# Ledger of designs, part 16: VHH binders against Carboxypeptidase Z (CPZ)

Target 1, 134 residues: Carboxypeptidase Z (CPZ), of Homo sapiens (Human) (q66k79r27to160)
Amino acid sequence: NPAGECHRPPAADSATCVDLQLRTCSDAAYNHTTFPNLLQHRSWEVVEASSEYILLSVLHQLLEGQCNPDLRLLGCAVLAPRCEGGWVRRPCRHICEGLREVCQPAFDAIDMAWPYFLDCHRYFTREDEGCYDP
Below, E stands for the ipSAE of ESMFold2; O stands for the ipSAE of OpenDDE; V2 stands for 0.75 times the mean of E and O plus 0.25 times the DockQ between their complexes.

## First folded at step 16 (VHH; framework vhh_7nfr_2)

Design i3 (from h6 with R102K Y104R; at its last look DockQ between E and O 0.59; V2 from the best seeds 0.00; counts 0 for: pae E 4.9 > 2)
Fold by OpenDDE, look of step 16:
Structure i3 (fold): chain B 134 residues (1-134), chain A 121 residues (1-121)
Amino acid sequence: as target 1 above (134 residues)
Amino acid sequence: QVQLQESGGGLVQPGGSLRLSCAASGFTFDSYAMSWVRQAPGEGREWVSSISSSGGRTWYADSVKGRFTIARDNVKNTLYLLMDSLKSDDTAVYYCAKPYEKGRWMPFDYWGQGTQVTVSS
C-alpha cells in the first residue's frame, strides 16, 4: 500500500488538517487538528470563547486533580480533534464511558453535570470503527 | 429572552477595588446558579467565580481566591463581583454567565456583552 493512500477509517471524515494551537491541549498525542471541530466551531477564537473550553481549563482545579489529565484529553479530542492524512480521527467510546463511570461522583459532589460535549454516544466511536485512545 | 447586562468596569490602579454588577432578566433568576468569566486580550476565556441559586455555595478560581467575592440579590435579579487587591493580570473583559441547567452551575449557555476592567499604574 503506497504510504500516501489514507484509507478512510469508517469513523473518519474528510478534512483539512491544521496545526494544533490550543494551550489546554498542548500535551495531546497529536499535532494537527481541523475546523470545524466536533462541536462545529470554526476558529480558535470561537473555541477559546466557548463554554466547553472554559470547563476543560478548570477541570483539574475543580476535581482536585482527579480524573486528569485523561478527562481533559478526552475533551481535547472533541474541541480539537485529531487530524491525520486529511481525515478526522475520533476517540474511542469505551474510553469515554470508563471515565464517566469513574469520574461521575466527583462531578456530582460539586453540583456539575457530566459535560454535554463529552456525550460518549454522540462524539465518540466504537472500536470496530477505527477509534483512538486520546 | 434571556438578558444579562454587566456594569461597573473601569480603570483602576494596582491594589484598587471595583464592584461589578450584572442585571438579569428573561428567566427565573433565583433558580439558576450564576457565574463570572473573563477574557484578557489574546487569551481564552477564564472562569472566575460561581454562586449557587440560593447563594449558599460559592466557587472561585485559584487566581482570584481571597481577593474576589461573588454575591447575588435574588429580589433585584442582580449578580455582583467585588474585586479587591486588583492586579495587572486581572485586566480583562468580565462577563456574566448563565448555566444550561437549573441546579448546576456549569457549563454556560448565555453570556452578557461584558464590561471592561483595566488595572494599570
Scores: ipSAE 0.455, ipTM 0.756, lowest interface PAE 1.0, mean pLDDT 90
Fold by ESMFold2, look of step 16:
Structure i3 (fold): chain B 134 residues (1-134), chain A 121 residues (1-121)
Amino acid sequence: as target 1 above (134 residues)
Amino acid sequence: QVQLQESGGGLVQPGGSLRLSCAASGFTFDSYAMSWVRQAPGEGREWVSSISSSGGRTWYADSVKGRFTIARDNVKNTLYLLMDSLKSDDTAVYYCAKPYEKGRWMPFDYWGQGTQVTVSS
């Protein structure tokens, strides 16, 4: 209905914003998120029991400080997506792609694959759709 | 069908030692990294340690580094956790965990039923 709806479909991003309550993500630049998150988790209990959150909680130790905090904050944008003014903001795809390029050697060094929940095309969107830099 | 069976838990005194075992069947054990995860009553799950498929690399949470040793026997398809210098905050159910995909350690797709470790004075 509003002009330009095909560039940004507002009703798909409408959400109820709640306080961000993940300690691993406490240094994010935003204070509010929503459920379900981008992995379809519906509560903090589900998030905090997930393999994805466990990984984010220990990434700095596993990678010996490489790519921190940028990689951790990228994961926070998936598990606790930014919510403001009743709208969900998705993180920028080009930030994900750039970070994967520079951080891939750190994952190779510990013989572990890039995290599946950081798929740059699945969870991250283009700049013309109103993305933000996590 | 994938099966993971933990054993070796029990009651120990602070400063004591314990060895946990995880018998694996129903998959090609030597193709997967393996992990130990624990859960204390009323708490979320905490990663403890991981070991590469060959056993050539090991990783430990800061809370257990220097006290716990992860190992595997790829002939007997068994994962181990040797726990030394145990203290009360090590009290938890310990789970053996298998990742879904070769060459990754997450996400976990199978867990054992767990073995209880209780450290009390």
Scores: ipSAE 0.176, ipTM 0.502, lowest interface PAE 4.9, mean pLDDT 82
ESMFold2 (binder alone), look of step 16: mean pLDDT 85; pTM 0.861

Design i5 (from h6 with S35N; at its last fold request DockQ between E and O 0.81; V2 from the best seeds 0.00; counts 0 for: pae E 3.1 > 2)
Fold by OpenDDE, fold request of step 17:
Structure i5 (fold): chain B 134 residues (1-134), chain A 121 residues (1-121)
Amino acid sequence: as target 1 above (134 residues)
Amino acid sequence: QVQLQESGGGLVQPGGSLRLSCAASGFTFDSYAMNWVRQAPGEGREWVSSISSSGGRTWYADSVKGRFTIARDNVKNTLYLLMDSLKSDDTAVYYCAKPYERGYWMPFDYWGQGTQVTVSS
């Protein structure tokens, strides 16, 4: 019986998918996520208590609507990553980099640095690795 | 060691006022933006207000805008939150939060123990 080599997409991690239950990410294009998330949070309680989630929730107000909803959805891709078919899907690096470039002036205007949890190199993957646009 | 100590919470009737204080120590207070967040029972933590290091700029959540005033005394290393026209929905534990580093609003690296604010008739 050829053990169907579950071809793990190169950038995908095996995961148990759960229903997405995060208020600030309710408009995400996907409905399932997984724990731990990309920041190693292991429960909704931990996510909702995290400073990252607070920042994500307030970005719209702090930036006066600039860069939203794209920036928020980018954050959602990290805090509540897309889960499909038992695999974690990662967002595309070039999308992150593009948003960072466009949104940098807005962050600078309020003396805020680009959030560490939106590190394009650390949490995002290349197109050839099967990334998606959040 | 960084320390944040909130005070000033209590029981107040709707329409009442409170003034919260946060005593900060163990870091260069005047070099950091400071923040207030709150957590209602059964809810996640919610951002309330922020103030720049110099105090020259302030930000408020829509839910508290026009009612709350954030202030700071960099000589006393103290953060304040003046809360007017309090509503039942303002009932929460209020926390003073320090950002991780200069130039960042978030994430926070230190939180106080919080002070309970209860708005009830």
Scores: ipSAE 0.662, ipTM 0.847, lowest interface PAE 0.8, mean pLDDT 92
Fold by ESMFold2, look of step 16:
Formats: C-alpha cells, sequence, structure tokens
Structure i5 (fold): chain B 134 residues (1-134), chain A 121 residues (1-121)
C-alpha cells in the first residue's frame, strides 16, 4: 500500500482524551491523547506493532544521537497527538519543516527516507490553526 | 503477492547459536533492503537488524551488535540472521520485514508469520 495517502482524521473534529501509554513517548510534555490517532490507529496494540512506532523507538540509536529528542517527540505528536478538553491538537508544521532541514543529512547517511508519517503537510498544521509545538 | 516465510527458530541454551532464514517471493528481492524484527512475550515489536539491497551495508540494534550477523543471498532470494552467544533476553518471535519503497530500508510494511526462538537453561 502506498505510504502517505492523505486522510482527514476523525479525531481532529472531537475526541475523548485518554492517558498516553507509549513508553517511547513517556517524556512528552502532555499526558493525554486520543484514538484514532492521526494515522487512524485505533488501539495501543496497533500502535506498538506499527513500523512507525518501531522507528521512533530506535531513532536515537540510528541517528547516533542527532535530532533527539526533538524528532522522536515530533513523531510522538503524530502517533499520540495531544488531546485537550476533548480536542486534538495537531503538531506544528514549522517545527516539522525545521527539523527536516536540519536532520535530513543524518537520514541520508543511513540510506533511510524521511518517514512518510512525518510529512510536514499531511499531519501538521499552521500556528494560526492552533498547533502543538513539541 | 509478497510472501515472507521465516524458519530456523527453536530451543537453545544460553551461549548457543541459531541461523534464521526468510524465504522471499512475490517481489524483486534484490531491489529492496530487508529487516529483522522481534517480539518478546508481553512486549511490543523491536527492530533487530537491517541490510541494504546489495548486502553492502548492515545495521544492528545495540542489544545484538557483535552477536548477530544479517546476511542475504540474492540468488536464492533468502534473508538470514546468524545468531551467536544467545541470551535469555533474545527469546522472541522473529520476523523478517520488507520496506514499502525501494532504495530505503525503513519504514517496513510487510512481514512474515515469524519463527520462535527460545533461549532457556
Amino acid sequence: as target 1 above (134 residues)
Amino acid sequence: QVQLQESGGGLVQPGGSLRLSCAASGFTFDSYAMNWVRQAPGEGREWVSSISSSGGRTWYADSVKGRFTIARDNVKNTLYLLMDSLKSDDTAVYYCAKPYERGYWMPFDYWGQGTQVTVSS
């Protein structure tokens, strides 16, 4: 299946906030998230089995400490988006764009494409739309 | 239809060795990097090792460096994981995994049914 198909996630309209329960994201600045997440995962079991989460779990090691924790926490904001008072906050596009510019050489060094779930225009939004700055 | 079938798992004592194999079909094997991923009981999935399409570059999780060797045979369309100095923490189901895109090894979106490795005394 083609990575990066554009979807408007249902959780962006309204949400039931639940406790964040991802070990790789335990140092996020927020404690609540929602399902489905921005990739339409509907349970922790699905998230923890996903290649997206597996990548985040080892990103520090693969990039030899470069771009951590910022890039990992950016990915956490996609897989477990901040949920506040029943509303989902998408992570900020300008943060994604800045990290991609700085971190792209580290990805090139290991022959790894910029992850599709970190596409700055699919899962990230502008500051004037109320984005979350991870 | 992409098919990945792992084999070679089993019961082994600590310090022992195993060789895992992954038979690949339904895609141009030598155009894709390949991966090993494992899942221990009660845990999420953990990346283990990756190898470039040609076999010229390899990557390993810190927990297995120096003990495991990833290899591929592009004539036989087979991926291998040579496991030495096995420890109880290596007990898991091991999966081979194929990335979606050519030229890059992550993220990976296809994997087999897995083979069980059990390390016990």
Scores: ipSAE 0.519, ipTM 0.760, lowest interface PAE 1.8, mean pLDDT 86
ESMFold2 (binder alone), look of step 16: mean pLDDT 81; pTM 0.837
OpenDDE, look of step 16: ipSAE 0.618; ipTM 0.826
ESMFold2, fold request of step 17: ipSAE 0.190, 0.304, 0.165; ipTM 0.540, 0.635, 0.536
ESMFold2 (binder alone), fold request of step 17: mean pLDDT 84, 85, 84; pTM 0.851, 0.859, 0.855
OpenDDE, fold request of step 17: ipSAE 0.638, 0.333; ipTM 0.832, 0.682

Design i6 (at its last look DockQ between E and O 0.73; V2 from the best seeds 0.00; counts 0 for: pae E 4.2 > 2)
Fold by OpenDDE, look of step 16:
Structure i6 (fold): chain B 134 residues (1-134), chain A 120 residues (1-120)
Amino acid sequence: as target 1 above (134 residues)
Amino acid sequence: QVQLQESGGGLVQPGGSLRLSCAASGFTFDSYAMSWVRQAPGEGREWVSSISSSGGRTWYADSVKGRFTIARDNVKNTLYLLMDSLKSDDTAVYYCAKPYEGYWMPFDYWGQGTQVTVSS
C-alpha cells in the first residue's frame, strides 16, 4: 500500500496543533489552531488583548451586519489559523480579494481602511498552493 | 512620545455613575479619532466607544448604548467617558486608545488603564 506521502502543501508550515479556544471564532469550520498565529501572537492572552481581535469582534456592529460572517471568518483564519496534521493551513487569497471588493463600500461608509491584518497578499495564499476557503 | 493617561475609575454601586478622563500628549490629538476599550477579568478586550476627531460623530457598543457618553475637549487634549446606570457587567479596566490605521482602528497606543468596579 504506497503510504501516500502526505505532500506538504506549499503554503503549509510545520506546527504543533492545539484546540481552538477563541470565542469570536467558535463557528469556524476547524477545531485546531497553532501558536504563533499569522501575526506572531504566541498565546490566547496576547490574541485577546490585541487590536486585531477587538476590531474583529466589532465588525458585525460597525458594518451593520454586512459582509458577515464571512469577513469575521476571514479574520479568524489569520488570528487563529487552521492547523491539521501538524501543519498550518492558509486561507485562499482570491476569497480575501473577493470580500475586499464586495465589502469596500461598507468600510468607506465608516471611513475605515481595509484592515492591515487582512492583507490578501501577505497572509493569504494562491489556489495552487493548497489554500482553503475559511 | 505618545502618552495616554486614564483616570476617574473607582468603586460604585449598581445604578451609579462615573466619569473617566484620558489625558493625551505627544501627538496631534484633534487629528485622531479616539476610543475607549475595556477588559474584564478573564475576558478579552472589548470595544466600548469611539469619537471622531472633531467630536461630530460617536459610536457605541450595544452593551453600553444609551448609558455611556463619549466626549472630547480638543483644547485640553482630553477624552471623556460618562458612564450612567452602571451594571456589574461593566466591571473592568478601562483603556484609552489611539488609532494607528484607518478611521479609528486598529490601535497603536494604549494607556495604563483605570479600574472600574460595580458592586453592591
Scores: ipSAE 0.218, ipTM 0.582, lowest interface PAE 1.6, mean pLDDT 89
Fold by ESMFold2, look of step 16:
Formats: C-alpha cells, sequence, structure tokens
Structure i6 (fold): chain B 134 residues (1-134), chain A 120 residues (1-120)
C-alpha cells in the first residue's frame, strides 16, 4: 500500500480489485476497480443502466467538446474507483473543485446543473487522506 | 407520486414513422427538462433526446439527428418523440425520463417503456 493508504483501517478500506470493464472509461490511468462503487452500484449491469453512466457517455456531445476528457475521467473515478493492492483510492477533491470552476459556464450555457454524483465534498477526498489525480 | 407512462410504440418497416407519447403526473411538468432514453435487447441504455422545460432548446444524439424530433405540450403535461426514417438500429424499448431536479440530466424517474420494432 502507498503510505497515505496506510492511514485507513484495512478492514474498512479493504476491497477485491476487479478489471475495469467500462468502455467510456477505457482510457483511465488504472485498470482495476471494485464493487460497490462510490455510488453503491454492485455490478457492471447496474452501472451501465444508470443515469450517471448514461450522462458520462454523452457529456462530450452535450457540451460540444468542452471539458472532455477531464470531466468524463472525473466521473469514471466515481463509477469505477481505482483499486490497487486490495485498497480503494479516492480521486482528489481539488481536481473536482478546479474542474467545476472552469466548466460551470459550459453547464450554464445549456441550463444543466453540475451533476449530483460529482459532488466534490462527498465523493472526493483531500490529499492528506491519500487521493490521486484522475 | 411521480408517474410517467409511455405509449405509441409498435412494429414498423424501415423508413417508417412513429410518434411516441409520455403522459406525466405527480410533479410540475413545465419546471423540468425531459428526455427520451432507449434500450436495445442485451445492451445498456442510450440517451436519445432532451428538451428544455419551456421547449425552447432541444438536444439529440448523433445517431438520431435529423430523423427524430422531441416536443412537449406543457398544457397537457405530455412529452413526444416524433420518429421518421426509422432504421433497424432504432429497435428498442423507449423510456421517458424525468431529471433528478429541475435540470434535465441525470434522471431519477423512468416510465414503463414502449417497444419500437423496426424490421423488414
Amino acid sequence: as target 1 above (134 residues)
Amino acid sequence: QVQLQESGGGLVQPGGSLRLSCAASGFTFDSYAMSWVRQAPGEGREWVSSISSSGGRTWYADSVKGRFTIARDNVKNTLYLLMDSLKSDDTAVYYCAKPYEGYWMPFDYWGQGTQVTVSS
């Protein structure tokens, strides 16, 4: 485990890592994830039927190319969180906050709210808690 | 409680047309953007089209642009999808979807779906 991941109780953070199998997320910097994901989905069938995944798969069309791929990869980190060495790593909050600031005008232009599943405080963690950049 | 009820599906020949309807109740329909989503057998769900709460803006997936038209009637609380030039790839169950809040995506309520089958 990285030193930051050693701050968590092993039993609370322990996970079985599985292959990442979402084509929308195939260019993620990691190849393994876990279930349940950060939204409590427990299988690929549930993820692929979810509104959250549907949105990620078409964000580039809705925003006319703005904020891609960074927003898509941010969402991938929620739906298919990085898992390595039996441990789940959460994406960094400051990356989420920075993207929201830069991308908010594009969402406003189409009268679309920032997605609820990209809540920077709920699903993203601070660097002193062992986060990574998606 | 929120209810969405789709209708108007059926069996059509390639190149044919259909009009889908979605009756909405249990929420303030004209405060929400609305969407159509479809699911082909054995596949995940695919976003098709969305329309703003007023009807002033519409969005379409590339696969349906120029062939499908989304519309709404805020007096009758009804969402429509007018489908022209249908192809076999359009075969799917079509769902009417309501967004999480007054915004138009992601969705938190779905209708029962209506089957559209395009075959020769």
Scores: ipSAE 0.219, ipTM 0.566, lowest interface PAE 4.2, mean pLDDT 83
ESMFold2 (binder alone), look of step 16: mean pLDDT 84; pTM 0.846

## First folded at step 18 (VHH; framework vhh_7nfr_2)

Design k1 (from g4 with A33G; at its last look DockQ between E and O 0.75; V2 from the best seeds 0.00; counts 0 for: pae E 2.8 > 2)
Fold by ESMFold2, look of step 18:
Structure k1 (fold): chain B 134 residues (1-134), chain A 121 residues (1-121)
Amino acid sequence: as target 1 above (134 residues)
Amino acid sequence: QVQLQESGGGLVQPGGSLRLSCAASGFTFDSYGMSWVRQAPGEGREWVSSISSSGGRTWYADSVKGRFTIARDNVKNTLYLLMDSLKSDDTAVYYCAKPYSRGYWMPFDYWGQGTQVTVSS
């Protein structure tokens, strides 16, 4: 069996893929997502009204340009998870952990804890489970 | 139950001023950062300003910086937004918002009913 192809299945769920329709996420490396998202939002109307999306839309300004676009795209992977071929692909935990380490001083500067909807263990999967780099 | 009640909105001419208030109850107000968010007709919600639990730190959206001042009174459990040099594109419903946890000032888990600000002549 070819190396890497037999390690573990991708971190994916069976899903119906739909067009990604978030302006804040239009530069993602993928064009399809699914509902419910990783926060259990079930429609674009719900996502766009959510306080998580509001925070994501202003993080660049709050962090004075630090961590953009990487942090924004990390949040996009939670609010609009990648969907391909009828399967949801989950973003890599190590990318989340690396960004948290680099970006945490910027969050400290504004007296904000790392956002709960970017919890690296809850929403991001290990490399050996077939994750992708958002 | 958490309650947030905004007041002080109204009709003003361009260049005018208003002071919004938000009366808070049902939680330990001085343990939480607080925020103002607004929504113009047909638009999504836009973050306006935030203030730390002590009032020692404040943050503003670029669109309002220099014109709006956020403040709080932790004795009266009241959040304020002093709006000056108002423009027509400040027309919106303004909401007071409570963050989910003490370690944040966004994202929010509670909103008030909102108070309408209309800038027109």
Scores: ipSAE 0.464, ipTM 0.734, lowest interface PAE 2.2, mean pLDDT 84
Fold by OpenDDE, look of step 18:
Structure k1 (fold): chain B 134 residues (1-134), chain A 121 residues (1-121)
Amino acid sequence: as target 1 above (134 residues)
Amino acid sequence: QVQLQESGGGLVQPGGSLRLSCAASGFTFDSYGMSWVRQAPGEGREWVSSISSSGGRTWYADSVKGRFTIARDNVKNTLYLLMDSLKSDDTAVYYCAKPYSRGYWMPFDYWGQGTQVTVSS
């Protein structure tokens, strides 16, 4: 890597990074996100009106603290993805799969479906693709 | 085509009561949990209450617990929200919301146009 050249990590997309301004994700390990997010939302207004945002905002209450904050942060990785150096970073698939395995019964117990935006195969990447643990 | 039509909103004084209705069509209503969500000006959309497909189970946001009652009439394909002891903070557009999958109540895939509830002295 010559000095001054940035390499795009695998499974990363070029993006303009903006400050993370989402209350539900304020404890994320990163401070910058991008639009559109992984769900193609293009503004905070759209995000905050979305079904995904509503779900993340009630997880702690509905699951009685179970699976949190990990599950919420997983959602944040999709709803407000990590942006660094002009690239969108994607969360690791194995983290998603692990959480789904552990948390699925909690969803079933309250008649809530596993969130479609937490589809581990759709929005998450493998380790060899440069994913991160949200 | 899925249709959700909210009604019953209006202006009410603090401590007052309202009953919202949601007329549902275009899907098997009794196969889905249903929900109410609301959005206050300048705020994100907030979950209010949900009810199972049969009506046997209900869930409430802490902010409305003890004051609001969700109900449904599966024969009439109608969802209700009884709102008592209304507060200024309850001022919002209230939406009826349908979940994506049968047997569940979240996440949502459809909601209506909403009905305005204003609580003011």
Scores: ipSAE 0.837, ipTM 0.916, lowest interface PAE 0.5, mean pLDDT 93
ESMFold2 (binder alone), look of step 18: mean pLDDT 85; pTM 0.862
ESMFold2, look of step 19: ipSAE 0.361; ipTM 0.681
ESMFold2 (binder alone), look of step 19: mean pLDDT 85; pTM 0.864
OpenDDE, look of step 19: ipSAE 0.638; ipTM 0.834

Design k2 (from g4 with P99D; at its last look DockQ between E and O 0.53; V2 from the best seeds 0.00; counts 0 for: pae E 5.5 > 2)
Fold by ESMFold2, look of step 18:
Structure k2 (fold): chain B 134 residues (1-134), chain A 121 residues (1-121)
Amino acid sequence: as target 1 above (134 residues)
Amino acid sequence: QVQLQESGGGLVQPGGSLRLSCAASGFTFDSYAMSWVRQAPGEGREWVSSISSSGGRTWYADSVKGRFTIARDNVKNTLYLLMDSLKSDDTAVYYCAKDYSRGYWMPFDYWGQGTQVTVSS
């Protein structure tokens, strides 16, 4: 009988991929991203002026070298999400949760809360939904 | 209403010095860490230095360590940046910014109008 395969692609969003142009994220393992990003920024001008990006560029200095580059790259996955073959790849939730646990003492030492834009449930997805490790 | 007003910029020769000031009002100044951020023409904003709410801890970008000193006066609600041994790479508009407070970080930082620093020979 004639059966079209009824399957869904992974939970990645379809997108137009553009070059990643953030100096703070230049060492990311990918070189393409998309707009809007996961915070709904629609241009590099908006991203580069944002408090989220500026904080991300200085976190390792505030944390006295702790959590670099992992924490910075985690934030890069939110501000410049990986775009691959016309699809957005979401970073893995368990990586976010593990890093939050490891970095907590460094944040406590300077009385700084975990950044709101690194919400592990809002911006990060499960392994069974096709995530990647940033 | 939060206000941040930078001053003290100008034209200096390489090796020269400047003192930048930022007058703050409309919020509890001594509850927040404060930062200096700069922007050169055609580039994004670059963090320069931060100071904790009490002034007990300071941080510097590698490019300015040993040359710049951040300070604050919590009685006058004023943030300072003492800039020594200035180089052409330091040419930028300098902004003061409200940073984090005790127990949480706030994503809606406020910047002033900025003050221009130009280092040319």
Scores: ipSAE 0.111, ipTM 0.487, lowest interface PAE 5.5, mean pLDDT 81
Fold by OpenDDE, look of step 18:
Structure k2 (fold): chain B 134 residues (1-134), chain A 121 residues (1-121)
Amino acid sequence: as target 1 above (134 residues)
Amino acid sequence: QVQLQESGGGLVQPGGSLRLSCAASGFTFDSYAMSWVRQAPGEGREWVSSISSSGGRTWYADSVKGRFTIARDNVKNTLYLLMDSLKSDDTAVYYCAKDYSRGYWMPFDYWGQGTQVTVSS
């Protein structure tokens, strides 16, 4: 149980964990998140009003369910990051990169770029840094 | 400075029609996709429609397909939303939104102030 660890994982940030209360992320593998999220949103109201949150719904509609739920869960990892034992956990970069590769044709088909808030380099971390698979 | 100014909102009866306009300035309008987003009272923002930079492609939310038409005039730097068969559920503040990047579509880096649309008997 990583929550019982006394030392911080390399890619984790100290945080106060709160209950996950984001409808679009209700099927996430974790139940606690934190504010601010990885995009510096500081409340559920801000998250739900954010372009990023809206984009997840847009992608669902335009991709006709392609790449979901993985794409949505990837978004959830950024919008409502996993919080364990007072630490923010970051999703694995290789998962992001893999999904981007697999989903690229679907994005191209609708002339959409890979979402900026799913930048694999910016918001995701390596395995050796204690990442998790969202 | 990017500026987006919505207009054309108002009170309309169910089944009625409205045309929204968005005057854009401060950027190369014809190089960016544009979008409409709305926010109903007590609800989050909802994507409505988007149009490619050239106007050659359009996208619609399922809730407005067949009723709304997005269009643009790149000469006038204006985005439009033709709304037909309006429903009470269409009541919202409608925002014009600029695309994030050139080329591939990535919406919502800038927003207008919005225009109120009220559908009521």
Scores: ipSAE 0.684, ipTM 0.842, lowest interface PAE 0.8, mean pLDDT 91
ESMFold2 (binder alone), look of step 18: mean pLDDT 81; pTM 0.825

Design k3 (from g4 with M106F; at its last look DockQ between E and O 0.82; V2 from the best seeds 0.00; counts 0 for: pae E 2.5 > 2)
Fold by ESMFold2, look of step 18:
Structure k3 (fold): chain B 134 residues (1-134), chain A 121 residues (1-121)
Amino acid sequence: as target 1 above (134 residues)
Amino acid sequence: QVQLQESGGGLVQPGGSLRLSCAASGFTFDSYAMSWVRQAPGEGREWVSSISSSGGRTWYADSVKGRFTIARDNVKNTLYLLMDSLKSDDTAVYYCAKPYSRGYWFPFDYWGQGTQVTVSS
């Protein structure tokens, strides 16, 4: 039971939804996102130059097809969170936790730490709080 | 102060070769994996290659596999990228990159100023 996450989240502010424009995330099940993203990036140029997005762009080859596309799409939901009708949804924590358990050995095999921006307790929320399941 | 300084770029014809260098200072170079990343005009950054702290393991993007070789000299604190069979799609600014933590090579927290590689006929 994570502390501070047992309360109802604040009502979401109205956000401006923009077209999702990340090639690595083009197969996401949604077409719109918002800025700033969950990492506080404020433009596509910042996202596409970020180490976080670079990692997602190459996960398929680094993990030799393991966890693809699920882990990549989980990361997409952090860098380009779903925005629908002015509402932004955080990705689901339980999906993150399940993928970490399955995928951690593949990261260990290549001397790569679990990515800090996929910390399941920082950028992900609970199902009863209305999370998005990528 | 972490500093990474790339050099060795230039203009080359398709099929040509270049050797890039990255002089590293301000951190314990031999405790960190190192990477090369490139950025073509008007595009985002693309990972190219990485090498473990000891040099015993290497990783390559599919786009450069078999043509590029990453190497390091832990005595001289220098990272290298040996580029062969260059193609026009290899035209980019090439950066060396340092990871956040010892023992891991991704994600990166420091980048050099870059060196320009231009491949044209």
Scores: ipSAE 0.406, ipTM 0.694, lowest interface PAE 2.5, mean pLDDT 85
Fold by OpenDDE, look of step 18:
Structure k3 (fold): chain B 134 residues (1-134), chain A 121 residues (1-121)
Amino acid sequence: as target 1 above (134 residues)
Amino acid sequence: QVQLQESGGGLVQPGGSLRLSCAASGFTFDSYAMSWVRQAPGEGREWVSSISSSGGRTWYADSVKGRFTIARDNVKNTLYLLMDSLKSDDTAVYYCAKPYSRGYWFPFDYWGQGTQVTVSS
């Protein structure tokens, strides 16, 4: 274990970390991700062809600057999850829930559903599970 | 089954114009918003434009705003993209996309095979 940790965090999954190479997520606070991502994408080609990637790349335009960069970074945490010490780190659920509450009207205004890959209950974890703030 | 067939692509010089069409079948076309997405060589897919089911609302990416016009004919079950003032950066495969649900234009559940647009002198 390169991180020197003897135990696995409850919300972490074993993974091989790779360099983060996603333009839309270049400002993420971390530099390593993993495949498959939380959406089971297994390559950058698949990621960059995905609806999720398309959305993240235009969030600023679609929402007229609202909720960004926080919402984009939230998406990055799912599309290119943080990988450290051979473990996938998951973003905090409460961050997701907070952003959904604030940003939902912006999505409604443009006839867009809350993104399925930002389902706070599906891809995000609690504080006691070792989550991080994207 | 849902089918989307794009057409109208081709080679055009910078400053030129093209009109893309998407023939839709296998679903109630007039009940769904529709979208255009493109993918340039070596790039990720990029959202281009969306139009509401009735055609009353439209959305455009900043990169195409003022140059492209999305339209639809619900009688003919056809989606259109009028592209004016084309640039080299518009070179891409253009896809017609259907959303999962009525009332929303995202996320997409079906894509066409795409039509190639090449802008070159």
Scores: ipSAE 0.574, ipTM 0.792, lowest interface PAE 0.8, mean pLDDT 92
ESMFold2 (binder alone), look of step 18: mean pLDDT 86; pTM 0.871

